# Ledger of designs, part 19: miniprotein binders against a2bj90

Target 1, 235 residues: a2bj90
Amino acid sequence: MSRSARRKTSALNTVLRVVEVFASIQGEGPFTGTYSVFVRLAGCNLRCPFCDTRYAWSLEAGKPLGVEELVEEIARYEPSLVVITGGEPLLQRHPLNSLVEGLESLGLRVQLETNGILPAPARDEQLWRVYHVVSPKDVPVRVPGAKLHPSWVDYARATGRAWFKFLVANEQHVREVAEYVAKLGIPRSRVYIMPLTPEKLDMKELLELHSRIASLAVKWRLNFSPRLHLLVQLP

## First folded at step 3 (miniprotein)

Design nM5
Fold by ESMFold2-Fast, scan of step 3:
Structure nM5 (fold): chain B 235 residues (1-235), chain A 101 residues (1-101)
Amino acid sequence: as target 1 above (235 residues)
Amino acid sequence: SEEERKKLKELAIKYAEEAVKLEDEGKYEEAIEKLQEAIKISEQLGDKMLEALSYASIAVILEEQGKKEEAREALEKALKIAEELGNEELVKYIKEILEEI
């Protein structure tokens, strides 16, 4: 092993590559409306269309921050929820477990957002105890290389701490999601559909899209996630 | 220059996005061509992560075409790059795909 590789391996346990830390309102998923601190980790194992955070795709986009320093920074915001997102946070799994341990010691609620390609947490990981919003890229528009790891369904059933969130543009997408989750045995109560928002929508178009997708959620008996931050113009 | 690097990075991302749409339409050869353009740009930029992921995407398309040996070769290239990056999770991901081919 080279000196550089040894330094990288050591850093994986105590240092996270962080793109940004900011306070906002969680606009998506089961904790919509919650005052949150967002921690965006660098690196991603996919290149999704409609990705809003392409700047986070490279690990080099993140600044190295020690776990203790990051915990202290997050705590200063006094959040009701810590949202760890990225890129793909599980690419930095080892220091992420250490971060979660630090946050849990302060009594903070943690939610991870993940594409679900990498395995779900094992029982001996700190990540086992926190909430996960999994965004599979298998359906309705498949991203090359995307395949939900089957352990996420088992984790959701065992813990009740995972939900599955899907970007949809029309009823055909909702049908494909419904068939996908039925095939995998994911309960409807764990499924959110969310509007797929193209970059160029004005506020009227954004609201109309939200209304259409919400109506489809009612029709198909699935949960609806808005993109609330877009509607109220927050980060 | 820094401006040139930014434009090239945006172009590589666009090629990867176009490849996804072409693959969904069953236009496999055109999708691979777009990913190869993304690889050329990623090599110029030293973006090893994009390079590895582009090779993995090519491998998935080649597997869909039944070109198993070419798919394996693309994954071996992706694996070597992931190992150079020291990204253990990406290495595991690529190895699991290799085992399924």
Scores: ipSAE 0.006, ipTM 0.329, lowest interface PAE 10.1, mean pLDDT 81
ESMFold2-Fast, scan of step 6: ipSAE 0.005; ipTM 0.331

Design nM6
Fold by ESMFold2-Fast, scan of step 3:
Structure nM6 (fold): chain B 235 residues (1-235), chain A 101 residues (1-101)
Amino acid sequence: as target 1 above (235 residues)
Amino acid sequence: SEEERKKLEELAEKYLVEAAKLLMEGKYEEAIEKLQEAIKISEQLGDKELEAVSYSAIALILMMQGKKEEAREALEKALKIAEELGNEELVKEIKALLEYI
């Protein structure tokens, strides 16, 4: 292949489908309360040969952004944390590794949110070095066909950079989570339970739900994640 | 011929976009069906890159469903095509996925 063709192909491989970029407070997980920029990726990283600079889905809600352009946009917010989320960010694994490389070169802390169905990062990936919050869809609110990839447990044990976050509505859900993590050998210190908020609740209802789930976290010796952004009415 | 090719390219793009939307909605089986249609068109067009990418996408969805054997078959097809194309990046990605099946 010519140098020009190789360069064009490489440029296309560093494009991400982005739904939105916004500043807020991380409301969930181990970094709750941190001033963050959220990057919501579209759900697919299919690279179509018919797309000149579009190595990503052109879904209505998502737009193609080059890695360099996205890094510059994120940097303008001067965040303490960059939260990469979306549908499933690992579907855009290759350009995501490039994005992480760019963000880390600026000294920015990166957290990825993933459903854990796709494999955990390998040591030669940039993603190996960042934080991951894994939300398994196996339990307690099961999504049919969803299964946590076993490499995530190994990654968490090897690096100390992965946590597992579960949406729970009641004590039965907490019991199911406790059994699930015990069977998989996930350390309880890496497990968060978080209130399942099915619809828009008033502030009193939201606080009562948080209180109940937090009490269950204490009882079952698990970590608690609020949904702080909902409590303070941020995106 | 050129008009026919353009129509097929547009149809393939529509199937890829539809597959992405279905995937985002958790409709895995329907997403795979759209990608299979894209593969048929890629074969008719002689577009090996589209064919490899489509097989890789199917494999990822099959992995999400826990269908290990079907995912491996799709990845093996994608790998052979990626190697023929000399696409080193895609070869590396597919080999990494095969290690986790």
Scores: ipSAE 0.000, ipTM 0.211, lowest interface PAE 12.3, mean pLDDT 79
ESMFold2-Fast, scan of step 6: ipSAE 0.000; ipTM 0.159

Design nM7
Fold by ESMFold2-Fast, scan of step 3:
Structure nM7 (fold): chain B 235 residues (1-235), chain A 101 residues (1-101)
Amino acid sequence: as target 1 above (235 residues)
Amino acid sequence: SEEERKKLEELANKYWNEAIKLFDEGKYEEAIEKLQEAIKISEQLGDKELEAVSYNNIANILFEQGKKEEAREALEKALKIAEELGNEELVKMIKENLEEI
């Protein structure tokens, strides 16, 4: 009888390493302006030059939290959207699926932010059912080791639940993004370009950069993402 | 101790950022040198994740240069470290990169 017992690996992986949980407004991507709770998971498989969250790179940066405890904490905020970000959240894939299951059981909308190096969700994962904003790091500014997993394009076509967001500084970057998405067969309707913001911009420079990148989005027939939280000075 | 650790983390990040910029400029050998400096610091910090990711990135630069045998060696080092770390998703990523060579 004991030999027939299944290995409960997924049931044992109900702990996430969490850096921070906070309420804010989603400032980026297709859900810009939404009252959200941000859950930053620890660990990352990249070291990007423009990363604002370097404190989250190590798994040791995160405190272990049980999935049930985290679901309860998130629910207290009564959010319109739960944004799961990191590091790279898919590094904690097994307990992340359990978290998503708990959040969906409460009727909460979930968005994952990912660099897209690890495979897209399979149909039997809870992650298949939620929204994904994929930020490829192989274009326009190449990060060594960053290669978009091809399953993300298939997932986007199959579900309509993935978008691709690119940091751009100038028109040459936009051209490179346009060529990249055309080559991979990513529909332009699922592509966002977003201003690449250096740390030392004042508010006037930040607004001017947003204006220029938005104008390029119109010219190239791509969607535009602001960095709204920077403009309104929220976390 | 904590302040010393933060200083080393900042230095590793500086070398990493320089490597990415050099890679984008096509300066592959200089980019590898900066990643090797980051690896030395990751060893001092006990940061196995940074060490594994740095070897993986060295392999990608070597592959871009057409140095497939050297790229394979770097990926094998990254894989060993990722396996010691117990990071299943990182292991999976490195194995997929090995298949591409």
Scores: ipSAE 0.012, ipTM 0.447, lowest interface PAE 8.8, mean pLDDT 83
ESMFold2-Fast, scan of step 6: ipSAE 0.011; ipTM 0.410

Design nM8
Fold by OpenDDE base, second read of step 4:
Structure nM8 (fold): chain B 235 residues (1-235), chain A 101 residues (1-101)
Amino acid sequence: as target 1 above (235 residues)
Amino acid sequence: SEEERKKLEELAFKYYEEANKLHEEGKYEEAIEKLQEAIKISEQLGDKELEAMSYHQIAWILQDQGKKEEAREALEKALKIAEELGNEELVKLIKEALERI
């Protein structure tokens, strides 16, 4: 490979397409309530009908940002957690590993949000060291093309740094999740169910939905994820 | 205009929602027609990810119909677009789908 090709590949590994960077409270999963900086990456390998971040679907919707500049921007917020989200962050896997390396060098904790279609981190990736919340879209919501990559189950067992967050609307969905995680051998302690909100609900409807799904979580002995940011009207 | 782009994005999304619903209803031909309209919008927007994913979704519907050869052709189109985009992870996703046919 020519020196020019190595420089182009090295430059590509240091630039992320970023939609937005903002500080808020983590509203979902095992880190709910944590003061976090959110980095929303551009590009997604799904087109979920219930997606609330449709503006992040195209890679072109993101601005190119250097990893070093992005690390400095994140650090200025003094976050308790850095949440990497977007469309699908793992579509930018190479520069994302560089970002994680930079953030960890500052002692920052990192959590990835992923749909679990792409392979879990390998042991030689910087991503191996961070926390992951995997949100499968095959069960129960059956998004076409969604299939949980088996390596996420192995990663969860090997590291204890993965959780699985499933979108549910009713008890049938919760049953399907319980059967699915049992079949895959995912420990129930690593499983979260979260309310599926297909439309903009009013606050009353949103609270009623949360109450119903939380009650189902107790009944089925699963963890409950709120959509806390919606309840407290944060981004 | 930015406003026209936003309207096209909303329209493409609507076609995806309709296609998913039609697929769940077993209306496979109608679902594919909606995805073909989403492809046409993706070409107008320059959204190669939308285009590739539309072909990937078509392939899924065709698999559910037992149309394996047509599903392969749809994934090959998706692969070509993903390669043109230079998204290695999307290329990998589509290749893994081709291995499952």
Scores: ipSAE 0.018, ipTM 0.376, lowest interface PAE 6.6, mean pLDDT 89
Fold by ESMFold2-Fast, scan of step 3:
Structure nM8 (fold): chain B 235 residues (1-235), chain A 101 residues (1-101)
Amino acid sequence: as target 1 above (235 residues)
Amino acid sequence: SEEERKKLEELAFKYYEEANKLHEEGKYEEAIEKLQEAIKISEQLGDKELEAMSYHQIAWILQDQGKKEEAREALEKALKIAEELGNEELVKLIKEALERI
């Protein structure tokens, strides 16, 4: 899309509550290693005990930014990938669709990080056309209130634009993930297991944890996601 | 009723989760007992996926105990159920578990 099409965006629902915008390397999931701009939206519908971004839980933690202003800020970084994360970005669904439209009009590739509790995009949403990394919180470290919306499995099969990423600490967790995805009919090729990292690990411990989880991924025939940014000490 | 069904589903899943913790703690017999309770409830509910997953978990525990033949029997039960359901991903999971014995 052109700048003229972006300019015609409705004045209603064009504000997002944004916690932070910064450039880094995508350290996780299918786009690991990509030069990215991270946009952290405020608000979350879960209160995970292991959450690293508790500062983003409240909608009030985010500054109101117009979609057009945010698009311009992101574009200045000239990123290969725009990672929209949160909290839970789908809580701001309407203005998020407008943001995606603006970013796509500039030819920017977009990835959404979501807990998958809210429904997957419908075909008439701008969000239908972007990549999604879904991080279910109902397994293996069950978070109260968490349940993957079944529409995400249908979306993944229909589009090939969703992957499922699970935090795991040990082989019992990996078994639970394998059973969970098999029960739901999630193709193994769309599944990543990732190390559940405690708050304080030295580099040797961090590498050893990555090695253990990667070995389990091979054993259980699942994909492995590192936390590359932690290994290379980037945000 | 729908409300009674939901409570049974929650109870079965709770037994399944408790079994995971007991297995991790090395309490094999207690873990299997919890899974057998989950299987009974899954049979009442007609939840064949949970029934198959519970047998798969029992097989995992039996394998950790070194009871390979009993583990194989549990996996064969899980496989039959998965095949009847037509759940191709669950069939793959159980066949891979049989290869690992």
Scores: ipSAE 0.067, ipTM 0.555, lowest interface PAE 7.1, mean pLDDT 84
ESMFold2-Fast, scan of step 6: ipSAE 0.006; ipTM 0.383

Design nM9
Fold by ESMFold2-Fast, scan of step 3:
Structure nM9 (fold): chain B 235 residues (1-235), chain A 101 residues (1-101)
Amino acid sequence: as target 1 above (235 residues)
Amino acid sequence: SEEERKKLRELARKYLREAYKLFKEGKYEEAIEKLQEAIKISEQLGDKKLEARSYYLIARILFKQGKKEEAREALEKALKIAEELGNEELVERIEELLERI
């Protein structure tokens, strides 16, 4: 291989298209309340009608940033958790594995947020050893093209490092989630339901929606994920 | 004292980051020197998390150098501290590497 081709191949494994890096509190899922650094990667393989981060849909929305530079930037925040989100982070799978290796080398806890369309990590990937919050978009929200890859269920059973977080608006959605996870053999202990917000709600409306979905979680014996950052007005 | 502790904490974190960069560049001896400084500071501050992370990275470097005995010793130190802290993530990383030695 020529020097130029080698450089380009190395860049594909050591450069990520990054939209933003910021510190906040993880507001969702099993690590709710944790001081975190969020790394939003560019590019997405879905076009969800309820998406709040449409600015990240295009890969070109991200600025190229070297893995080592990004690791150093993240480490300066001294986070308890690194949340890698997007877009769909697995679209940048190869350099993402390099990022995870760097963060793991510093003993930092990493959580990936993914739509689960692309396959779960293989044992030889660094991604095998980090936490994953999988947010299926086929049920109940029925986004076109959003089929959960079956390997995520196998990964969850093999590692105990995946949870499934579903957006729900009403009890019918919760019923559909319950049926879906039962068919796939996903334990209820690994399932979170989270309020689907139609757009910007006032604080009273947001709290009432949280209360309703939380009550349904109790009724259906599922875990509840808030959107804590929205309730406490953090990014 | 508080200002001194803050400066030491910042320095230790800087050493850990620099060591990782040196490790990726194949500068193993320089990386270990930075990590030894980080450990010294972490001991003074009682920062067990930083101490465990530093020993873990030393072990990874030693393993890459083929120094399996020294790597095992560093991993055992990191493991004891990680277990005391209840840091399940570090315990898992350390145990995986110990299996390969």
Scores: ipSAE 0.005, ipTM 0.381, lowest interface PAE 10.8, mean pLDDT 84
ESMFold2-Fast, scan of step 6: ipSAE 0.005; ipTM 0.338

Design nN1
Fold by ESMFold2-Fast, scan of step 3:
Structure nN1 (fold): chain B 235 residues (1-235), chain A 101 residues (1-101)
Amino acid sequence: as target 1 above (235 residues)
Amino acid sequence: SEEERKELELLAKLYQEFAELLFREGKYERAIEALQLAIKISEALGDKELEAQSYYLIAEILFQQGKKEEAREALEKALKIAEELGNEELVKKIKELLEEI
């Protein structure tokens, strides 16, 4: 069989387990405020106690969607940014690379949200060319089994397309983050600290927490990520 | 400091709320871990009310797991604190669960 026929058969059989697809505003990280389509993939390799998307932990939570079908669905929103999140998207690495190829063919900007346990993209992957926000769970939140794969630091240095976003509740957490990124050689310009938000904070408490963490970002010369969607009450 | 105290209060609230959520989802070990962190913070703050509530929630989870001996120990710790605080509502809940063990 020809290479083209084999590639076509593989592409037709490429399926992602998808929990949800929806339009919103990116509330976090370097693209905060951007009109985005969110693609939440099923499955996760962690069970974080602070996770607000536990409905995505199981692969069975996701509906099987073909890559071509998903690309068409995303394109209908005409987004400025496609945010691929989960669970852990890299658990579905092979079909994810095919999805990224399809989205790039349409000129769409893609951002991946990942816990960074699985290796960073290799140069021959489609994922090499897109943006990555890595959310380590080994510090300061100390989720068991969470360890940042060292290839993410190499990827960030090689491409300039990775940032590291850390959940923090207090100054001691920020200190631990600062020590961690210094030890790994991650530039401060690629580091975001973000409020670790309890589920049932009222708006005043939520704003006060954002203010305190933002002040710590200034003090420690790190970038600040809000949780903008929580402040403006979007999904 | 007052600022550090407020940060710890929010962190303890975070752990307790996530523990309740994890418990509802049947993630017992994760829920207990979160509550143990809430207890550690409540001890540092001297927040006996939060400490007693957290031990009570641990006991409910342990009871659901069938770990009756561990559940009783957690209830006894919660009861001592609740009685010292005069929290009659919590004392009642603890005694009701002790009767089920």
Scores: ipSAE 0.000, ipTM 0.134, lowest interface PAE 18.0, mean pLDDT 82
ESMFold2-Fast, scan of step 6: ipSAE 0.000; ipTM 0.103

Design nN2
Fold by ESMFold2-Fast, scan of step 3:
Structure nN2 (fold): chain B 235 residues (1-235), chain A 101 residues (1-101)
Amino acid sequence: as target 1 above (235 residues)
Amino acid sequence: SEEERKDLEWLAKLYQEIAEALFRRGKYEKAIEYLQLAIKLSEELGDKELEAQSYYLIAEILFQQGKKEEAREALEKALKIAEELGNEELVKKIKELLEEI
């Protein structure tokens, strides 16, 4: 019953395990090009073969930081956008809601990056009011266990604050994405396809891949997300 | 690796903790979803203790929803594992709930 007692402790509501905090440009999704502070939370519920941030998979890779201290650190960067990513940020849902509350109280815009396995925010959560970029891993990359929670589609329709970003390598992947979003009722206006970069590529190869996927986005009438930070060599 | 196993163990425990919180809030369906994620990880880890505990928690939730047949099925799965492990405390709890169904 020690879990019951621990959940009543304020520390459980106000401490996050944080891997890193840094300023950069958002390189992906609907806010590409925005001056942002990235907050990478520890822990992940997937083990994707193409994961670029394997160092964040473990909860112990994160240093425990108080929400108030983290809000103060983020605010010093004076960002146009706070990007909360990981691992999977929703694994630390309770203290994450407290973080979002603190950031919103300062007028800061917040975007969550999530794999969408865990449920979308409920109306009574602070997370209901912020932006979400959902990156499903069931299609087309077929990561075991990566089923998109259906509540994300309902959340997107209800709020207009969720977009769906898919990693693609070729036209077959784009077709699978198109079929998947049509089946689930996700409007194409909320869908981004992004180049899958399975290994380190040189700049010419990266640019050629971006060009190919962007051309497919035009052909299939989907939005395109670059991996801009890779092209301009920012973290 | 050793680090990967430790990470999955933390993740499975976190899922149980989230599920327990949701259960207390009366969010039964969401609690069960997290417990199913915990079971999947426990199977990958070979952590039969966590697997049995997760089935037991699912059964408690289903019982509270009045889904007695589904609760019985979850309890039978939990009982088999708990008995193999020799976890007398868990076996007792499972048998007590089975008597109420």
Scores: ipSAE 0.000, ipTM 0.092, lowest interface PAE 22.3, mean pLDDT 84
ESMFold2-Fast, scan of step 6: ipSAE 0.000; ipTM 0.120

Design nN4
Fold by ESMFold2-Fast, scan of step 3:
Structure nN4 (fold): chain B 235 residues (1-235), chain A 101 residues (1-101)
Amino acid sequence: as target 1 above (235 residues)
Amino acid sequence: SEEERKRLELLAKIYQELAEWLFREGKYEDAIEELQFAIKLSEALGDKELEAQSYYLIAEILFQQGKKEEAREALEKALKIAEELGNEELVKKIKELLEEI
């Protein structure tokens, strides 16, 4: 190669499709009450396999943001926790691993929210090292076509960095969750039940629902997740 | 599940098709990133054909960027899989590009 040729290819840039970045309190799961920055990744535009408008799936759809720029934006909030959520973050797995690397290099704690349909992280991924709250949608809410990938159970056992958070409305749902986690061999210490909140509950109804589900968590020896942000009226 | 497997297969195809479009638009780094997603999905599904095709497309992009050593590495990965599958057409294309290195 000619050493006089100074035409270099651009460096490989990792870009994430981002919906929003905002500071709030984590209202759910094992880190409830933590001052957090929420990063909602765009991913919905890649879900329709027979879409005629595939040009809408370009990196210009939504808000493309470089990993380094996103790390700097997050760091300005000085958060105790970075919560990566939105659509399904694992759809953007490669740039997400780069984001996690950047955030960890700054000593920031990272939590991923995932539906668990895609496989759990491999040992050679940066994602292996962060916390995961897995929200299965097959039980008890029975969202059509949603199924937990079995690798998430192995990941939870190997790392101690995954919890399983289930939406429940009544005791029958809690029973179904208890049977499901027993069959999969998920330890009860890694299981959270959380109130399934209908639209437009008043504050009294919301508190009564929280109390009811919390009482069921005690009865069934499972952990309880509130939806604290709803109770304190934060985003 | 069967339906989830089909959705992941379709999603992997979408990532590959998006990468081809980005390559034509000269957005080389973006195209490679979409192909890396296709590879991860193909690995999860055991879709060796899509995995090999995705590595080949990465190699073509890297070759266009003048990153010949990185292109060679991607081609070697694609070749191993294509030979295991008996995909003679893909094997031929990979070997032709390897000779241009």
Scores: ipSAE 0.000, ipTM 0.121, lowest interface PAE 18.9, mean pLDDT 80
ESMFold2-Fast, scan of step 6: ipSAE 0.000; ipTM 0.175

Design nN5
Fold by ESMFold2-Fast, scan of step 6:
Structure nN5 (fold): chain B 235 residues (1-235), chain A 101 residues (1-101)
Amino acid sequence: as target 1 above (235 residues)
Amino acid sequence: SEEERKMLELLAKSYQEAAEVLFREGKYEEAIELLQLAIKYSEELGDKELEAQSYYLIAEILFQQGKKEEAREALEKALKIAEELGNEELVKKIKELLEEI
């Protein structure tokens, strides 16, 4: 780490705009089933039509919290995993690195959820050392402005700490994902497909959708992510 | 709106921060593209501080690429804005880099 980077990080105001902090079970991705504390940061650089957390789009949706205060609040839950999500957490990159440093100093495991538009962490960032679930929105769902930054593929190869989680509604979407990750050189072992769930599915419909997408994951040799929290009715 | 203005400020700042990451990784062309976006939004917002810092960072990257004339042009833009703002620290950094070109 450069001397200039250390001074810049330590000298800046370490405040995050936080929408909510709550305990739940991680329902998605490689850590599905883990007792977690979710930290939802405010602000997002996308406007996805299927977004479940539109209340976090505005930076003004977040309350300013000091990093030290937030670390203390998270620690009181004694979580197995801290999930930092949003909005887009990397919009608050500098104070986020400070938060990660604080959490790691307590031995807490951290996972970041990101849309992957902003570049992956550099080796001298605290963020380099934590887990990342990248949710590209350019394929297959074609959200305007959503282009995965290629540095995430390099980061995944270098660290083994990134996975790519794609929302899919049908087999054509899965085909597009398979072609996309092959072209980028992303190993299938790092790829999850997850059901794109319309609002207000009943439990039978939700289970049927999960079954269909899981079957496609087997057929296409990709990993499957449920949306477990929806199935068990947790936040 | 005030909320939209604050979001655009955050986006511009985020592009600059991301460009610094790319610069450290040696991805010069990609870093400059993000900084040009940061400058565009800074101009729309009237954020002269962020605009000047972004031009300075572009100049550092161009200098590392050996593009000394392009680096000088970026530094001259940064210097004009930094002097208007009275940002003595940034003015000093710009003048130091200009001496190396």
Scores: ipSAE 0.015, ipTM 0.444, lowest interface PAE 7.3, mean pLDDT 85
ESMFold2-Fast, scan of step 3: ipSAE 0.013; ipTM 0.399

Design nN7
Fold by ESMFold2-Fast, scan of step 3:
Structure nN7 (fold): chain B 235 residues (1-235), chain A 101 residues (1-101)
Amino acid sequence: as target 1 above (235 residues)
Amino acid sequence: SEEERKELEYLAKLYQELAEILFRQGKYERAIELLQAAIKWSEALGDKELEAQSYYLIAEILFQQGKKEEAREALEKALKIAEELGNEELVKKIKELLEEI
């Protein structure tokens, strides 16, 4: 027999704290150019000095939304890709697995963006079956408290569903990334370097920065991630 | 440890470099925040050169914001350190900006 306590537990396990839901084009990583719905979850376990989404740092910044309600909202956009980002989405791991299950039931493709501090998905998690873009903050940008969990390398090798995306400002950063991924045994085919973009660059400066980092990607035989949404002025 | 010291030195230099980029883009508050962190680590490391350069950059940003009193205070801190180091180039730059305040 169901009791009120079980009903409360079920409801709690299917509630996410959500900052915003919006349609845009994925501007970064392996799915650049894809029509996507972005789901920004509240809470973060880092305080990056270059963070553009400081408003999402606190769990209190997110409004409680039921998984079923959120799935319905996402489905209305008819997206080719659902991008779950934040803060750090894995802070809400349990209800996030429920969200992924709901989205998969509709045939929707899911990508998670994570800082990689918390462990990679286990085989029994719904998150095991979705795509992950891991953005380490220990190299080259050396954010205090940031350390990539070693399970992400194993997950990437086992599934082929993880990529590693690094913010870089110059060639010294790219050299450090190359050394880091070689040391960890991360295949270069799974590695993206992306321009660290200061806020309020004009379009010419933004394009010049993209060109410079892209040239370094070619030189170092790494993949390049643009920040396409910035170039086309989308959220 | 020597290894930990090198990590802090790299981080302080990285934050200064990022602050210069942010300053050029008009993101003044964010640039100052990064420079304040760089100063704290520079003090811990005894890197007086980086400390003086960071105070000078803060002063340039504050001057651009019209915060002349705060800019003057930052320049005075930078000047004291630059003179102790014998960095004549930095001393000249600081004195030129002080004349404009």
Scores: ipSAE 0.000, ipTM 0.118, lowest interface PAE 19.0, mean pLDDT 82
ESMFold2-Fast, scan of step 6: ipSAE 0.000; ipTM 0.109

